# Ledger of designs, part 12: VHH binders against p49116

Target 1, 238 residues: p49116
Amino acid sequence: EGPLLSDTHVTFKLTMPSPMPEYLNVHYICESASRLLFLSMHWARSIPAFQALGQDCNTSLVRACWNELFTLGLAQCAQVMSLSTILAAIVNHLQNSIQEDKLSGDRIKQVMEHIWKLQEFCNSMAKLDIDGYEYAYLKAIVLFSPDHPGLTSTSQIEKFQEKAQMELQDYVQKTYSEDTYRLARILVRLPALRLMSSNITEELFFTGLIGNVSIDSIIPYILKMETAEYNGQITGAS

## First folded at step 10 (VHH)

Design ud1
Fold by OpenDDE, look of step 10:
Structure ud1 (fold): chain B 238 residues (1-238), chain A 121 residues (1-121)
Amino acid sequence: as target 1 above (238 residues)
Amino acid sequence: EVQLVESGGGVVQPGGSLRLSCAASGFTFSSYDMSWVRQAPGKGPEWVSSITGSGGSTLYADSVKGRFTISRDNSKNTLYLQMNSLRPEDTALYYCVKGGYYPWRKEFDISSQGTLVTVSS
């Protein structure tokens, strides 16, 4: 069988809303996050192995790992997104809620810690100088995780994950031959993704979704939307 | 030229039902997601529901979830909205829109006349 990923899966270009406002409001944050989410889901859709799992299985898989994929996307697109600025804006908006006494002290702490974890993760990835190929393989490893509860075809998912890992290993060996421990260093970052709450991520980035839809609900929609529709809307070609 | 023609609106009592239809022409219907949008008097357009091109997935605004059902027949180039358990707040002009759901979309390309739904006692 051919490789799990091709060069086409390495491209991961996020288009931000334009122009950037002076004040990053909830709408701008939500749109930016949503664009990243859509991009991540369409990336997954483009993988033949993902399609081979079938609609039910691949939907369940994405529902299980969307937060991890999204977070890797944040790290990969941190500069283009001005992630630090976005996170600062989110904190500022939270301050308003705090002043209005809408959140408990414990909840405030949880949310702030989550923001810190996100920032630290992205900073750590930047320090490692992860390239586009490595991100693609890391996303694939995260996507094809067989250890989520309720998944079908776990043996096949595991095989795809192993394939992703092997391809990553081969890539790192040939590209970074002088850095013997690079593979280990980048893989050891993956556990940090599982420490992050999908619920808090949704609350921070997706509060402004039109119609108050959930990420859980929108995932199957994104996975089944027409590619021409998506490209036309995101690229402005319509 | 893209043409969308809505029908099925009318006056209904609270708790009643209506089924809206939208006849589409001028484009490959099955290649596009479709949406319903409504506009109440004195208010801006509000997204109601969307369906993917193949009809395999649907989304609903929280305000209509569990009451409305969007569907499509690609062989007939027709979009539908089944509205059950109607409420006075559902009173609006309903528009069929070419295009799917985007979380950030506040403006809709409304080129049709819409169909009026009035829910009143």
Scores: ipSAE 0.884, ipTM 0.942, lowest interface PAE 0.5, mean pLDDT 94
Fold by ESMFold2, fold request of step 11:
Structure ud1 (fold): chain B 238 residues (1-238), chain A 121 residues (1-121)
Amino acid sequence: as target 1 above (238 residues)
Amino acid sequence: EVQLVESGGGVVQPGGSLRLSCAASGFTFSSYDMSWVRQAPGKGPEWVSSITGSGGSTLYADSVKGRFTISRDNSKNTLYLQMNSLRPEDTALYYCVKGGYYPWRKEFDISSQGTLVTVSS
């Protein structure tokens, strides 16, 4: 009943820790990334279709797609986050560490490939000039992905994904009526998100989590967090 | 005024158990996530565990996962920490704090005396 997303789901305002440090460090990167993750979880939780799936399904769904949702958030907020600066600093650190043992060397190679794929994804999204409505629908499409292993309610999830796809199609056709290929170019970018390793994303962005908690353990907590407390911590954190 | 009063600390042998309580007043307890924080001698504060306002979700530091259980009774405005399989490194002053887990939360607004847990070998 009704549209999958409303205008309120288009707003996606990330507030960065202040002040930006003289030297980028694990703490600043982890806090910045954590704010994006919390904002992304808040966004997902606010969707009526997501709420309708129930708590167990919500947790399973977000565990399956959080990295894709986070990566879309990185692309959308890349300028606010100074993402290119963050990734450049990480690359320089990794290049200086190349003289590690062979096991570490293989991991460094995997991490460098992941960074390159992330940079290419963000650049391709910027080149397409993806707007806030398009990002909202793309996030909904990856959120309601029925093909992840271990999900329940797969048929309902697929229905919601199809609804997100329909609403994106309608939006693009009305807003970019003279760009025949825009929808196809946008959708073709989605498979690249499946190439992003959640393990490497945690290494890049979340190594500084207080208490050494994993993203998997945070998800159920954030999804159930009291709304007033959550808004107070995110909105007033800077 | 927000008041948090911890109790249940004491001296325990390694492998023993303790149950901490925190009586809360001066705010709508069920509307807030709550946390336990500890401070060992000579060390900075360490987040231990958090629980959502409804009690529907819990989160634990890796150092206590599987040994500690956070819970709350919203009808009694009370937060609990069941501590099992205690180790000497769990020796600390334990505080309950209003508010949940956040990775950027470097400071804890401790307005209480805490309760001392000593695990003596």
Scores: ipSAE 0.565, ipTM 0.826, lowest interface PAE 2.0, mean pLDDT 87
Fold by ESMFold2, fold request of step 11:
Structure ud1 (fold): chain B 238 residues (1-238), chain A 121 residues (1-121)
Amino acid sequence: as target 1 above (238 residues)
Amino acid sequence: EVQLVESGGGVVQPGGSLRLSCAASGFTFSSYDMSWVRQAPGKGPEWVSSITGSGGSTLYADSVKGRFTISRDNSKNTLYLQMNSLRPEDTALYYCVKGGYYPWRKEFDISSQGTLVTVSS
């Protein structure tokens, strides 16, 4: 019955692979994005309300919203990741693929439009100076979305989403008391996340996953993997 | 000390089946995710499959998905790999490894001798 999130859910520290290579490559990008994906999934699994929904519901929920959580993570960690440099490297690689006639014109157009949307979203979040508490509640609102097809326990999911919205409202009113419209300004950004393509996100950030596994396969694994081992992995990162 | 002993390898024809076992000791087996890794002649190690500590989730390389099944018996400290519909390209030395799947994991801490699987006519 207490708060939906605790202070442990506000901390969201991404550790990048070290050292950064002289020239960015698909392996560095995939490793960096994978660290963010794992961080996002472990964040979600640590939430008591999420745990209360049960494992089948948890997996279905994350499969439906992982791209939105990942995109919020990209925005939150854009500086640490040097995201603008990563996206520039991807654009350069796409241009080389055009010169070698390796991709269709329609696909390239879709990918470039997605990159532009992602850059615009991240820039808009940076201009609003969204803080760690606000990001945590925005991620919770996205996670507990009851309107994805095929979900069970949608009434309980909706109640958790409403609780996240109420706690965000309370936080913003107390912390940014002079900015009457900050909550509305923040919430208006959320619909853009539904326009991000999970297929293109996989192509941009997750090409070259070991074993050629899909994100849909990895998600249930991350949600059930041993947390102590994962914590040891991130402790060993630079 | 950590010890992993593989068994169950052999020579089989294409389309055949084989079941590998890995006996684990020197650590709390149920507290760790586990993996199978293979090494074909002239190639580096290749991740095959992983299973969570509880056995609640499994993950497979695309090249073996649908044909191989990883499992574990935590009461016996044993990891298994059921291999069906075997192909010549599955020929390799198979190792079990302490630890799960991580996309950034390029090195495997292989401390065992492995078990050889040969698929040939």
Scores: ipSAE 0.671, ipTM 0.875, lowest interface PAE 1.5, mean pLDDT 89
Fold by OpenDDE, fold request of step 11:
Structure ud1 (fold): chain B 238 residues (1-238), chain A 121 residues (1-121)
Amino acid sequence: as target 1 above (238 residues)
Amino acid sequence: EVQLVESGGGVVQPGGSLRLSCAASGFTFSSYDMSWVRQAPGKGPEWVSSITGSGGSTLYADSVKGRFTISRDNSKNTLYLQMNSLRPEDTALYYCVKGGYYPWRKEFDISSQGTLVTVSS
């Protein structure tokens, strides 16, 4: 069997709206997040192993792990996105809701903790100086996670995850031969992704989607949409 | 040249049904996602629904979810919108649009005349 990922899967270029406004409104945040979400899902679609799982399994898999994929994407694209600025803006918007007494104290705490976890995770990844290959493999490991409830073809998913892990290991050994514990340092970051609520992520980043669609509903659409059209949208060719 | 021609609009009472059609030409219809957009008087365009090129997946605005059904016949280069349980707020010009759902889209490329749907008692 060939490798799970190729060099084409390493490229992960997010295009942000330009110019960045002085004030980041909910719409800007949502657009930015949506671009990343689409990019992440199209990235998954480009993996032959992912395609081999079939549409139903693919949909279930992405529904289960989209938050983790999205979070890894945030970490990877943190600089391009000015993530710290986006998060600050989100906090500011939340403060408005707080002032209007729309949120309970417990909910406020929960949301703020989530934002903190997200920021800390991204900071930790930045400190590790994760490269494009490592991110690609980490995303693959997260994507092909067999431990989500309700999944079919779990044996095949597990096989792909193992392959991703092996390829990551080989890459790290080859590229960072002098850093004996780099692989371990990278992998121990993954559990942090499971601490993050998909619901809270959706509320923070995807409020104001056109038509008020849910991430759950948009996932199968993105997974089946015409790729050529999407590429045209992100490059401005159409 | 891309050409989209909507039809099927009319006047219906609340709770009524209509089926819109869009005849497409000038491009490979099956290779593109399609959308319905509507514009009520005095309001901006509103996305209604999208369908993938193959027809395998659909997406709806919350305002029409459960009431409207988007479909397509690629052999006939035709897009459809079945509208049930119509409400006065559904009154609008309905446009067929080449392209799918993109949250970052600034404006929909509306190049057709649309078909008028009026829901009134």
Scores: ipSAE 0.914, ipTM 0.960, lowest interface PAE 0.5, mean pLDDT 95
Fold by OpenDDE, fold request of step 11:
Structure ud1 (fold): chain B 238 residues (1-238), chain A 121 residues (1-121)
Amino acid sequence: as target 1 above (238 residues)
Amino acid sequence: EVQLVESGGGVVQPGGSLRLSCAASGFTFSSYDMSWVRQAPGKGPEWVSSITGSGGSTLYADSVKGRFTISRDNSKNTLYLQMNSLRPEDTALYYCVKGGYYPWRKEFDISSQGTLVTVSS
């Protein structure tokens, strides 16, 4: 019964497609997002506590929180992804739909607000200068959230979340001893994740998935795929 | 050397069924996810379905979802594709591919001959 996370869970290196094109098309955006999604889910898989919940619970848990995990990943990898450029490209692509009058005014507003929320969240995290350990613990807190509807083993999930919170607290206290309110500043950012629509995120980033698969469908697949094969794929050139 | 041999293709009428098989050798079959890819005349390769190494999870393209079933028998090193409710647009060469579903993959490593499925009245 050791710590929830180890140093191995702090590493979160996203490999981007290379080279970056001058024009970011839907395909590039989707590939980038997909790599992040896979990375996030494999990160979750690497946590012993996550494995201990069982496959059914794991699937349900990730289905419930994938958007939040993904968003934290966006924030963490914003620089290497050139997230601002990606978001701008997404907006540009949406302009075509707008011009064609395919979207209602309300829908346009919702989508634009979502993009704004994503950008603001990532900017806020950057301003806080969140480090790799803090991101790892935040992702764990989000992952082991017991308050999603339909979850089983909620007591165990809650226990893991508490452990993540405690470890984060200990880390912040130890590493940032002079900043007594850092933990609070970090944690107050988490509610923003719950205000973001998973459906809109999926629409913006994953519309170009091969075979038009849904995130809901791909989650159990990623959670059970061979990790050795995945590790070999992420180092490959795009 | 990795070897994949597809079989089971043929000519069927719309609404018909076929079961494809892929015999795999030259690698530890159970340690790899597997996929089916198809290529219609005049079109590029299209991902159809993938299955994890253990067979515990499957994934389907929207175009075949609800009609096709991917499965595997690791004891026989064999991959299967049950195709029901076939449509003319399903006409293609079907290839067994070593590896799973990766959205960022631009090309499929197709080294086999494939098996031809023709759906026509």
Scores: ipSAE 0.912, ipTM 0.959, lowest interface PAE 0.5, mean pLDDT 94

Design ud1
Fold by ESMFold2, fold request of step 11:
Structure ud1 (fold): chain B 238 residues (1-238), chain A 121 residues (1-121)
Amino acid sequence: as target 1 above (238 residues)
Amino acid sequence: EVQLVESGGGVVQPGGSLRLSCAASGFTFSSYDMSWVRQAPGKGPEWVSSITGSGGSTLYADSVKGRFTISRDNSKNTLYLQMNSLRPEDTALYYCVKGGYYPWRKEFDISSQGTLVTVSS
């Protein structure tokens, strides 16, 4: 009972690696993306409704939706991350891979289409000037999606999603009372997130993770790791 | 003061097994994620495995996954690494480190002597 999210869940501060290299490289891209991934998953961990679902349900839920949360995070943090510059660097690396016969023509087409969809999604969100409260509710709607395969407690997940939808509706109507169609314009953007491939996202942003670990193996670890050390890392102390 | 003391290293044949131990003191062991790091001759440090403070989740470098098992006993303040199916490339000085896995963590604050593992015919 009570609101699904509090003001503490609206704050979403991404700290970028420092110093920024003169030329972007796969290491900088992977570190930047990893910071966003960890921030997104710790954001989810902090939500009382998420905590109430239990540890196994939590892991299944995040494994199902991590790419959608990550994509919303990219849109929210696009300016701080200089995302357009990162995507340009990725395109350059793809062209080098073609010259070395490391990627098939069909794969290149799939990856370029994914980059285009990502750019269009981020541009559409920026055009709407989506604020931090709206992003928080959109992330909650995405997190509490009951229709992913393999989930347990789907009735409870659906109730939390409905609560997030209601709180978004109330927020938009109160804050943007003169913009009758804002909620509708926001909600029609969500289906694009389901078109984003987690496989391609991992290739684009998470190549070069230390130890060559997969996102699937990191997720259970992030959800159970000690928060105190992570909080020290997010201040940039390491 | 934080102290970490590794033991259990030795010489084994390829395909053999060893179990490393790390005795921890000077901090609340169960409140920290822990890691194993190794350094082969002429190479820089390489992250091997991490375990959460409760022991509820583990993570492995691809090079050791399926062969190594990290564990901890919080009642004894001890971290373990069970190494099976050892290969010559596993030859290294092994260190335990306070702290977990982070994709941006490239430096490890190694203050211990480590324990040497040599895998040879």
Scores: ipSAE 0.676, ipTM 0.871, lowest interface PAE 1.4, mean pLDDT 89

